# Designs tried in a protein design chat: VHH binders against Ras-specific guanine nucleotide-releasing factor 1 (RASGRF1). Part 25

Target 1, 187 residues: Ras-specific guanine nucleotide-releasing factor 1 (RASGRF1), of Homo sapiens (Human) (q13972r240to426)
Amino acid sequence: KRNQVVFSMLEAEAEYVQQLHILVNNFLRPLRMAASSKKPPITHDDVSSIFLNSETIMFLHQIFYQGLKARISSWPTLVLADLFDILLPMLNIYQEFVRNHQYSLQILAHCKQNRDFDKLLKHYEAKPDCEERTLETFLTYPMFQIPRYILTLHELLAHTPHEHVERNSLDYAKSKLEELSRIMHDE
Key: E = the ipSAE of ESMFold2; O = the ipSAE of OpenDDE; V2 = 0.75 times the mean of E and O plus 0.25 times the DockQ between their complexes.

## First folded at step 22 (VHH; framework vhh_7ocj_1)

Design o06 (from o01 with K102R; at its last look DockQ between E and O 0.31; V2 from the best seeds 0.00; counts 0 for: pae O 11.7 > 2)
Fold by OpenDDE, look of step 22:
Structure o06 (fold): chain B 187 residues (1-187), chain A 123 residues (1-123)
Amino acid sequence: as target 1 above (187 residues)
Amino acid sequence: QVQLVESGGGLVQAGGSLRLSCAASGFTFSSYAMAWYRQAPGKQRELVAAITRGGSTRYGDFVKGRFTISRGNAKNTVYLQMNSLSVEDTAVYYCAAEPSGRWFYYPELYDYWGQGTQVTVSS
């Protein structure tokens, strides 16, 4: 059922926004503050290198999530293609994030050689909402979003009549995401 | 127009009790999980209690069994019974509506907020 796909999409987006929230608020922002301390366990440059545009990604998906909620609230008329139209132009940030991912992990690994940093990081990771997940785990979550959207759109299209008003728009969005995915993972 | 109106706050001595109420209007109350947050001066807003549409509850670590959240769907009201209050409980308490019934610790995911009610606990 088409509606079920949309509801599943909403739930998945909510979860992703939560993951990004933890990434930014439990790690990025505190580490940024730590970098400004008198005896910083990490530099601002390293924080930037590790997280890159994570905060922007979080913001983007907060907007997207709110948009999805709004559309669902307008049931039974569910129009989603316009949300993708908003999202697609901004998805270049994922290209940068994905390309930076290995470097991010390398820098993080390097930083963890500092005992003070390692201790601090473990403290952050011990927060209940992290559920014993590591920063490395949180940094991987954005890596899965474009593929997830592609799969979702495929499923959505499978349940969207050919004459549906959004059929072409959704198909276009899917095609653009597939193109982006190829660019991100083939290079 | 969506409204969340908190009441029941005030001054109370340590060891005392308060019951907060939040009257909701302008949205489908039964479709939302409800929560109480609090914010003390100079501190971050933190979750006090949450209740799902089905009545499942969650509490902040500091609650330690002292507070009870409940909801009356017929009255579109959520309640917070606070017992054994301490000075550390002094804060503005906010009522909020959470659409997912899942992400209670993320205030940015809430759709609606009240203006808050002041709770002051004296020693």
Scores: ipSAE 0.000, ipTM 0.262, lowest interface PAE 11.7, mean pLDDT 90
Fold by ESMFold2, look of step 22:
Structure o06 (fold): chain B 187 residues (1-187), chain A 123 residues (1-123)
Amino acid sequence: as target 1 above (187 residues)
Amino acid sequence: QVQLVESGGGLVQAGGSLRLSCAASGFTFSSYAMAWYRQAPGKQRELVAAITRGGSTRYGDFVKGRFTISRGNAKNTVYLQMNSLSVEDTAVYYCAAEPSGRWFYYPELYDYWGQGTQVTVSS
């Protein structure tokens, strides 16, 4: 039961890392380059407003994913709580992302009124790894990641005996993520 | 130690078929996602096909229904059936494995790689 939850967590993190990789590599980085071109279809300020700290989020989760794999590969001494301790202080960047998400979508909608930008964006969205998803879809994935971790920790705790060495640490991690989620959604 | 060994490559005429195999060892094969990538001279590695631990498949756009990825978990082997080959399919084909059971589009996100097998399609 517990091992299946942990494997599911690894699978979900891999999925999220790929989503972030696509957001940054198929959209952010090419648009940043386009903003520096001779006839830019978008300004650097607009790129920053649309993508916010999404590149930082990608790097964080690449590191988290590698740490998760390393912990899982050391079975049967699986200790995950220290990994969440590393992640918790860095997840404050989600508050910034969530608070500015609607503004980012408004800027994106305005930019799409420029025909050159819209054509370029559709070209990026046509890449195979996007699987017919839009930039708006990729910008939305980080919005719900904290709630997803809370649900995963809830499920993991349901399959973690109270005597388990990790019990208190996992419960602490879940409570801190719940606190962060309340702060993000109170505004 | 993890090892992936490709086989089944070679020279084939345009329109022909090849079946690639990748024998895996050193890990619990049924828990991993498996993929085939290819690299032509002067080009970046690109996804050909991927299969999750649960059997869901993905293909690069250029495949257009010509290739089929499959896995034999009991034999620790992933396969690529390649039909209707053209000169553009000439490349080194690599087997890759991902511990999460989830496929990735980007080659840099895969943990384990084979040495590759050459596929050459003559016109």
Scores: ipSAE 0.492, ipTM 0.780, lowest interface PAE 2.4, mean pLDDT 86
ESMFold2 (binder alone), look of step 22: mean pLDDT 88; pTM 0.902

## First folded at step 23 (VHH; framework vhh_7ocj_1)

Design p01 (from o02 with A107L; at its last look DockQ between E and O 0.61; V2 from the best seeds 0.00; counts 0 for: pae O 5.5 > 2)
Fold by ESMFold2, look of step 23:
Structure p01 (fold): chain B 187 residues (1-187), chain A 123 residues (1-123)
Amino acid sequence: as target 1 above (187 residues)
Amino acid sequence: QVQLVESGGGLVQAGGSLRLSCAASGFTFSSYAMAWYRQAPGKQRELVAAITRGGSTRYGDFVKGRFTISRGNAKNTVYLQMNSLSVEDTAVYYCAAEPSGKWFYYLELYDYWGQGTQVTVSS
């Protein structure tokens, strides 16, 4: 059953990586190009304020996802603890994203008052890969990802025997994520 | 050593049918999502059909109703039944696999591809 938690974690990570790809490839990069156009509907500063460091988050999670796939391909031995250690640098990036999320949504709302921008955004949102989700929805997915990892690690530990060679390393990873989540959600 | 091997392609007259197969080895097939893509000369590779681990399916708009994706987990094989073929269906058909159990819109996220099987539809 421990292996089943890991397979579920792989599925969830693939979903998140695709959500991040949509955010970056379907919105950020086209809007960055539009900001450089002859009659830009949005400024580069506004693009940066809306999307923050979401492109960096996408690249880091592509790396994490590849690492997770490699460990699952090494069945029957699943060694995961060092993979979670690479999440620590990501957490500073998430902290900045979380701190600025409300402001980013305010900037997006102001940009939508420009009719040319609003039409362009609705065109991007109509693409099939968005599945009727808005840019605001995609910008919100990173807000909850750290709590999801904590829940996943909790479930993994529930199926990891106390004698398991990874027990202490997985406990450590969970405790670090819990500490950082507490810092991120402090006032 | 994950391996995907397509078969069942060939020459068929317009209005005809073909069934493509993709045999998988080197992984737990029942846990994977599987997809069929196609590429005509000079065109980009495009989604034909996908099937999740749980059996949910998705089709490209152009194939709705004519093609059916299915999986035989006991044989580690995904199938594409293609009916009412037309000349526009002529392409190399590729099988792709995703260990997460979900399929991707973005081709670059797939790590496992077959070598392809040619489908040629004549008038």
Scores: ipSAE 0.306, ipTM 0.673, lowest interface PAE 3.8, mean pLDDT 85
Fold by OpenDDE, look of step 23:
Structure p01 (fold): chain B 187 residues (1-187), chain A 123 residues (1-123)
Amino acid sequence: as target 1 above (187 residues)
Amino acid sequence: QVQLVESGGGLVQAGGSLRLSCAASGFTFSSYAMAWYRQAPGKQRELVAAITRGGSTRYGDFVKGRFTISRGNAKNTVYLQMNSLSVEDTAVYYCAAEPSGKWFYYLELYDYWGQGTQVTVSS
């Protein structure tokens, strides 16, 4: 059962990484390029305001996902706590992202009033890997990542014996994420 | 000793058909998502088709209903039926495996790759 939780975690992380890839490669980077065009439909400042640290988040989770795969390759021995040790110091970027989210959506809404931008955005959203999801949807995915990890770790700990080698480490990681979650939502 | 061995490539006239096969060994095939990629000279490797462990499929924009990916778990083999081939389809076609069992649109998320099989479409 513990292994099943870990495998599910891998699948969920893979999905999240792909979502972030779409956010960055289908939207952020193309729009950044568009902002540098002769007739820009959006400014660099607005691109930065909408996406903030999305690219950094993507890179972080690419590393996390690869690490997760590496740990799983050592099956049946599954040790994951050290991956969270790597992740935790960088999770402040989520605080920034969450705090900026409403502003991001406001700026995006404003930009969509420009017909050229709106047309361009619709073109990006029409890409097959978007699966008819909007940019707003993709910007929402990072908002739920920390809560997801908390739930996952809670479930993992429920199936981890108290004498297990990484029981305390996993519990620590969960506690740190919970603390972060409180900080992000206390404003 | 993971292996992905592609076969079925070759020379074909425009409008013709090919069926590629990828025989997998050395890992739990049924747990992986499988994909076909292609790379033409001077171009980036691009997704042709992907199939999840559950059988859901995705295709590149250029496929336009011409290709079909399928998998035979009993034989640890993934297939790519290519119909209505054009000169623009000329490339080396690679088989790839992704451990989560979900399809990915990006190269770096796949664990295993075959050596590739050449597909040449003549006018």
Scores: ipSAE 0.019, ipTM 0.437, lowest interface PAE 5.5, mean pLDDT 90
ESMFold2 (binder alone), look of step 23: mean pLDDT 85; pTM 0.869

Design p02 (from o02 with A107E; at its last read DockQ between E and O 0.72; V2 from the best seeds 0.00; counts 0 for: pae E 3.0 > 2)
Fold by OpenDDE, last read:
Structure p02 (fold): chain B 187 residues (1-187), chain A 123 residues (1-123)
Amino acid sequence: as target 1 above (187 residues)
Amino acid sequence: QVQLVESGGGLVQAGGSLRLSCAASGFTFSSYAMAWYRQAPGKQRELVAAITRGGSTRYGDFVKGRFTISRGNAKNTVYLQMNSLSVEDTAVYYCAAEPSGKWFYYEELYDYWGQGTQVTVSS
């Protein structure tokens, strides 16, 4: 059961990486390019306000996913606590995204009042890999990542013996994630 | 050493059929999702079909029921049965393996790739 939790975590992380990839490559980068056109349907400032540090978040999780794969490749020995120890200090980048999420959606809503932008956005959303999901949906995915990690570690700990070598480290990581979550939502 | 070796490609007339095979070695095949991608001249590589570790399948929009992906874990092989082929299906077809066991559109999530097999459909 512990192994299953780890495998599920890998799957979930892969899914998240794809979601971020779509966010950045199907929306952020094309819109950034559009903002530099002769008749821009959106400004660079609005693009920045909508997407914030999404690209940085994507890069972080691409790396983390590689780390997870590496740890799992050491099966049947599955040790992940050290990977979370490395990740935790970097997760503060979520503060910017989480705290400005509502503002980002407001800016997007405002931009959608422009017919040219709205048409362009609908074109991007129509790509097969979007699976009829909207940009708003993709912008929401990062909001769930820290909570997802907390739940995952909780589940992992439930199936990790108390005498296990990484039990205390995993518990510590979970506590730190919970603290981070509180910090992100307190301001 | 990890290897993915495609076979079964070739020249076929429109309306014809081909069955592609991809033999895998060097990794725990049953733990991976497998996929077929294709790349036509001057076009980007695109997902044709994928099958998860659990056996769930996904197909590109252009497939329209013409192709079937399957896997034989005992033989470490993934298959692509292609029926009702058209000239537009002409491409190099690649086999790919995904370590999480889930299929994705994002091709960079696939760790292992075959060398590809040419499929040519004539009018």
Scores: ipSAE 0.780, ipTM 0.889, lowest interface PAE 0.7, mean pLDDT 95
Fold by ESMFold2, fold request of step 25:
Structure p02 (fold): chain B 187 residues (1-187), chain A 123 residues (1-123)
Amino acid sequence: as target 1 above (187 residues)
Amino acid sequence: QVQLVESGGGLVQAGGSLRLSCAASGFTFSSYAMAWYRQAPGKQRELVAAITRGGSTRYGDFVKGRFTISRGNAKNTVYLQMNSLSVEDTAVYYCAAEPSGKWFYYEELYDYWGQGTQVTVSS
C-alpha cells in the first residue's frame, strides 16, 4: 500500500520533470536566445518576467527525481522523509513563482501582440514534445504540483504507522506544503 | 545492476526489414518504460519509439508507420520492427529504460542505456 503510493509518486514526478524540461528547453532557452538576436521579438526583461525562476525549479526537481529513483532502487529499504527535506528549501522559490504567476501571464499576453513574437511562439508550441499544449499550460503546471504533493503525503501518512521513524518528518513536510497552498489560493 | 544489450543490427538493402532486440536484466522489466533512440553521425540522438509499462506506444514523426515497438515481458526484451528501410535510417540504435514506467522525449533524462547496435541501409 505504502509502496504503491511511492511508485505512483515516481510516475507523477517523472511527468512533472518532463513538463518542466519542456518549459525550459522548448520555450525559455530559445526565447532567451531570440532576445539576444539583432532584431529581437522579445526583450530579456520580458523573458525574465514570464519565466522568472522556472529554470531553478526544473533543476531542483531533477535532483529530487534522481533522489526518489535512488531510494526506490534500494528496495526493500524505503525511507523517504529526508528526500522531502530537499523540497522544503524550495518553498521560497515556489512562493516567488506563485506570487508572480498572474503577472507572468499578463506579460505573455502583451508580448503576443507583437506579430513576430506570436509567430515564433506558435512555432515552438508546434514541436512534438508539446503535444498541442501552450506555453500558458506549461507555466501553470507548477501550480498544480503542490496540491498533488499534499495528496501524496496524506496517502503516504495514512499507510505509515504513528511509531514509524519517518512519521514526524513526513507530517512536517505536508504541513509546510499546506502553508504554501494557502498562500497560492489567497493570491 | 541495470543492463541493456541491443542486437539485430547490421547491413540491409533499401526497402528491407530488420528487427532489433534489447535484452534487459538487473531490474523488474515489466514495471519500466522502454525506448529506442537513434543517432546518425553528426546528428543529435532522437526518439524512434517508446512503450510505457502499460503498453502505450509513441513514435517519432519520421517513423511514419514503418516501425513498431513491442515488449515481451516474459523474455525481458523490447523489440523494434523496422520495415521499408531507407538510407536515411542508417544510424546507431540505442535502447533506453526508465523506472517510472513513463518515457521521456529528452535523452538527458534517461539514466539507463545500451551500447547501441549499428543499422546500415544500402542502396
Scores: ipSAE 0.457, ipTM 0.767, lowest interface PAE 2.5, mean pLDDT 86
ESMFold2, look of step 23: ipSAE 0.428; ipTM 0.754
ESMFold2 (binder alone), look of step 23: mean pLDDT 85; pTM 0.871
OpenDDE, look of step 23: ipSAE 0.649; ipTM 0.845
ESMFold2, fold request of step 25: ipSAE 0.317, 0.362; ipTM 0.703, 0.713
ESMFold2 (binder alone), fold request of step 25: mean pLDDT 85, 85, 87; pTM 0.873, 0.874, 0.886
OpenDDE, fold request of step 25: ipSAE 0.718, 0.643, 0.718; ipTM 0.868, 0.840, 0.867
ESMFold2, last read: ipSAE 0.395, 0.403, 0.363; ipTM 0.743, 0.742, 0.728
ESMFold2 (binder alone), last read: mean pLDDT 85, 86, 85; pTM 0.872, 0.877, 0.875
OpenDDE, last read: ipSAE 0.695, 0.692; ipTM 0.864, 0.856

Design p03 (from o01 with A50T; at its last look DockQ between E and O 0.58; V2 from the best seeds 0.00; counts 0 for: pae O 7.3 > 2)
Fold by OpenDDE, look of step 23:
Structure p03 (fold): chain B 187 residues (1-187), chain A 123 residues (1-123)
Amino acid sequence: as target 1 above (187 residues)
Amino acid sequence: QVQLVESGGGLVQAGGSLRLSCAASGFTFSSYAMAWYRQAPGKQRELVATITRGGSTRYGDFVKGRFTISRGNAKNTVYLQMNSLSVEDTAVYYCAAEPSGKWFYYPELYDYWGQGTQVTVSS
């Protein structure tokens, strides 16, 4: 049913926001602070290279998630298309993130050759909310978000009557995401 | 109006037990994960225990099996059974509602908080 898809979407978004929160607050920000220390285990440039656009992505999806909650609170009437109107203009940051991903991992691998950095990173990864996941794992999560949205919208549309008020808007959003996905992977 | 009302706190001797209750109203209780936090004087607020909508639980490192969180959806109430209390457990204990079931360690993302109940453990 359509509502079930929306509820699942909310749950998935909550999880993604949590993942991004960990990426930014457990790794990016602490490492940025470390880069400003007297004996930095990592440089600001390397931090920027590893985490490109991560904070912006987190912020964007925090807003998106709050929007989803607000829409669901109006159940059984669920209107979601306007949330994608907010999301779509900002999705170019994903293009940058995706295109930078391999470089990000290379820089991270290089940084891990520094014993002080490696030790620090292991300390951050050992935090309970990481659940034994590595920074590389967290950096991978954004790589699949756009495809996930496409699939979700496809499923949502499958359960949305053609005469539904949001049918065209959701279809438009899906088309834009598909276009973005093609652009991101055209290298 | 949303309310989280804690009760069951008080003075107890070391080695003793308390059972805290948090009565929730004004929101869909079953849609939230619930948590207990505590804050001692001069210290930061710290997570004590969480319980998801499905009943999965997590505890702070200091709990060491001494505390048990549970929930009664029929009564819109969350409980914290505290056994083997020590002086270090003295704090204000807060009940909180977490909407995602994922953000256990991030109190800033919780939607609702109680006013807290004082727990004092004497030596």
Scores: ipSAE 0.017, ipTM 0.360, lowest interface PAE 7.3, mean pLDDT 91
Fold by ESMFold2, look of step 23:
Structure p03 (fold): chain B 187 residues (1-187), chain A 123 residues (1-123)
Amino acid sequence: as target 1 above (187 residues)
Amino acid sequence: QVQLVESGGGLVQAGGSLRLSCAASGFTFSSYAMAWYRQAPGKQRELVATITRGGSTRYGDFVKGRFTISRGNAKNTVYLQMNSLSVEDTAVYYCAAEPSGKWFYYPELYDYWGQGTQVTVSS
């Protein structure tokens, strides 16, 4: 039962990492290059304000996903609480993203008033891997992922005995993600 | 050492069929999703099909119902049945493995790759 939760988490994490990959590689990096062009349609300051620390978030979740893969390869025996412990020190990175998210969307909306930027953005959004999703959608995915981790940890704890060596680490991880979620809901 | 060995490639006339196989060793096959990718000279490697551990499948848009991916866990083998082939299907076909089956657009992120098998469709 507990292993089934972790397999579902692996699939969800791969999807999330793919969403972060699209955000960084299809939008952030090309727009950063466009900001350095001769007649830039967007400033470097606006790129930074829109995308925040999303590249760092992508790298951290690539590492987290690799850790999940490594532990699942030892099926059917599975111990993963220390993996969540590795993720927890990165909460400051998520808090920065969460704190500035609404401002980032406002900056994006302002930038879209520039015809050249809007045309370029629509070109990037038309790429097949975007699957008809907008930049705003990709910028919002981290907000959905935090509640998903809380639900996953809740389910995992439901199948983890109170005396299990992982119990304290999983409880702590869930508590810290719940603190971050409260900050998100305060706006 | 991990190995993925493709077979079944070759020369086929347009409109014909071909069945590719990929035999896996050196890892727990049943814990991995499997994929087929293809690459024509001068083009980027592109997804043909994926199949998850549980048998769920996804195909590249160009497939248009002509190909079917399947797996035989007892034989540690993944298959690609290719029907209604055209000259545009000419490429090296690669077998790949990754546990999630969710990496549709980023072949560089797959864990294991075969050496490839040439498929040539003549007109």
Scores: ipSAE 0.037, ipTM 0.522, lowest interface PAE 7.0, mean pLDDT 84
ESMFold2 (binder alone), look of step 23: mean pLDDT 85; pTM 0.874

Design p04 (from o02 with A50T; at its last look DockQ between E and O 0.47; V2 from the best seeds 0.00; counts 0 for: pae O 7.3 > 2)
Fold by ESMFold2, look of step 23:
Structure p04 (fold): chain B 187 residues (1-187), chain A 123 residues (1-123)
Amino acid sequence: as target 1 above (187 residues)
Amino acid sequence: QVQLVESGGGLVQAGGSLRLSCAASGFTFSSYAMAWYRQAPGKQRELVATITRGGSTRYGDFVKGRFTISRGNAKNTVYLQMNSLSVEDTAVYYCAAEPSGKWFYYAELYDYWGQGTQVTVSS
């Protein structure tokens, strides 16, 4: 029921934070270093175009995850709606990522024509924490995170009584995320 | 107050065995994921082993089947059985905990840490 949904949210957020850390630590930061080497397999401009603002997304979700843990640690008194209000202002970051994502994948495909870059990328993808996932897979996780939060809020509301103190605040948060998701994907 | 206290470290001959323990207090142990990390002088802290809330385990590549992580929920304790030790295993070994029941590859993402126990392997 509601308790299970809440702990599932915590588990899912931890997983997403780890995926973002893999994107940044296994790919972005090492490729940034490689772009500064004597015979660089990739330019700094291309690194920036591929990874966009993904490092900022990682840091913001670390903060969100800590906020979620702090609120859950106050159990049995659990109020989550204010946490989603903190998340809403960072949606500009997601809009920029979503808008540019297809171009970033095209730049990545062009970079793979350099055999030295392709070999290096395959080496990074072979690390155990990647669990046989590609850079393209990690770059895609942020693309769908807003719809995932909307589904999570829907499920949480399904287990929140209409008279619950949080009911209206959770409805509001879901509505705002739905409106912003439409703007990101329709515009 | 949340505390993790490691024990079982010490000096051991190459080829020998040690069993590390990490006693946990101040939280519901069975709902946490637990991990062991190690740090040798001049090296980065690296993942040794993890065990999820559900008992699923993972190991660092250097372990090569020599170590086993386990947990005793009734005793609020996580263990690391270390066999076939070599001088390269010399390090401070740290216990870490994650409230979500999931574990992280990256040490900086863990909330709770012990003070560490020294393991020294001599030839």
Scores: ipSAE 0.219, ipTM 0.640, lowest interface PAE 4.9, mean pLDDT 84
Fold by OpenDDE, look of step 23:
Structure p04 (fold): chain B 187 residues (1-187), chain A 123 residues (1-123)
Amino acid sequence: as target 1 above (187 residues)
Amino acid sequence: QVQLVESGGGLVQAGGSLRLSCAASGFTFSSYAMAWYRQAPGKQRELVATITRGGSTRYGDFVKGRFTISRGNAKNTVYLQMNSLSVEDTAVYYCAAEPSGKWFYYAELYDYWGQGTQVTVSS
């Protein structure tokens, strides 16, 4: 039912925030620090190229997740449209991230040719919360977030009565996300 | 009206033991994973131990088998048995509740926190 979709959305967002948290705190920030060391295994430019705006993305979704939690706390009345109103204007960062993704992976592959960097990266990937996932895997997670939202909103709308107070708002949000998706992939 | 009230802290000699308790009220205890965090002066808050709704446990790297987290759903209480304490374990220990049962590594995802209980280990 509609509520179940919302609950699932919350869980999915929690997971995504987790993934971003690992990306930023287990990889980006440590590597940024390493780039400032006396014998840096990676440059600041390469760190920026690999991760781009990952930190901003993390922050955005931490806020979004907290918003979702707040809405859930108002159960059984679940209103989400306003959260998307806040989120949508900020999602342009995904356009940059998606378009940079292939370059990100190329730079990462190049950096991994450095033995010191490779060793360091393996150390970071060995952290328990990574669950044997690679940095490449974590960098891929943001690539699917906008499509995920589109699908979620589609499902949510399928269970939202036409006379529902936020039906139009949710439909609008979905349309905006679809537009963003087209732009991101040059469709 | 949500409350997490820690107890059992205090002064203990190195090598000694303490048992912390956290009494929860105002929310559905059984629906949450529970955790202990600690924060020493001048240091960041760090995870000590977590226990899921199903009873699965995880510990910080520094625990090294010395601590045991457990929960009593009937009493809405989570416990932390700390053995072989060292001076480095001196900190304020916080009880926290995490709704997902999955993302217990990240303090920012917890819904509720206690006020903390001081644990001081003397040499």
Scores: ipSAE 0.016, ipTM 0.339, lowest interface PAE 7.3, mean pLDDT 90
ESMFold2 (binder alone), look of step 23: mean pLDDT 84; pTM 0.857

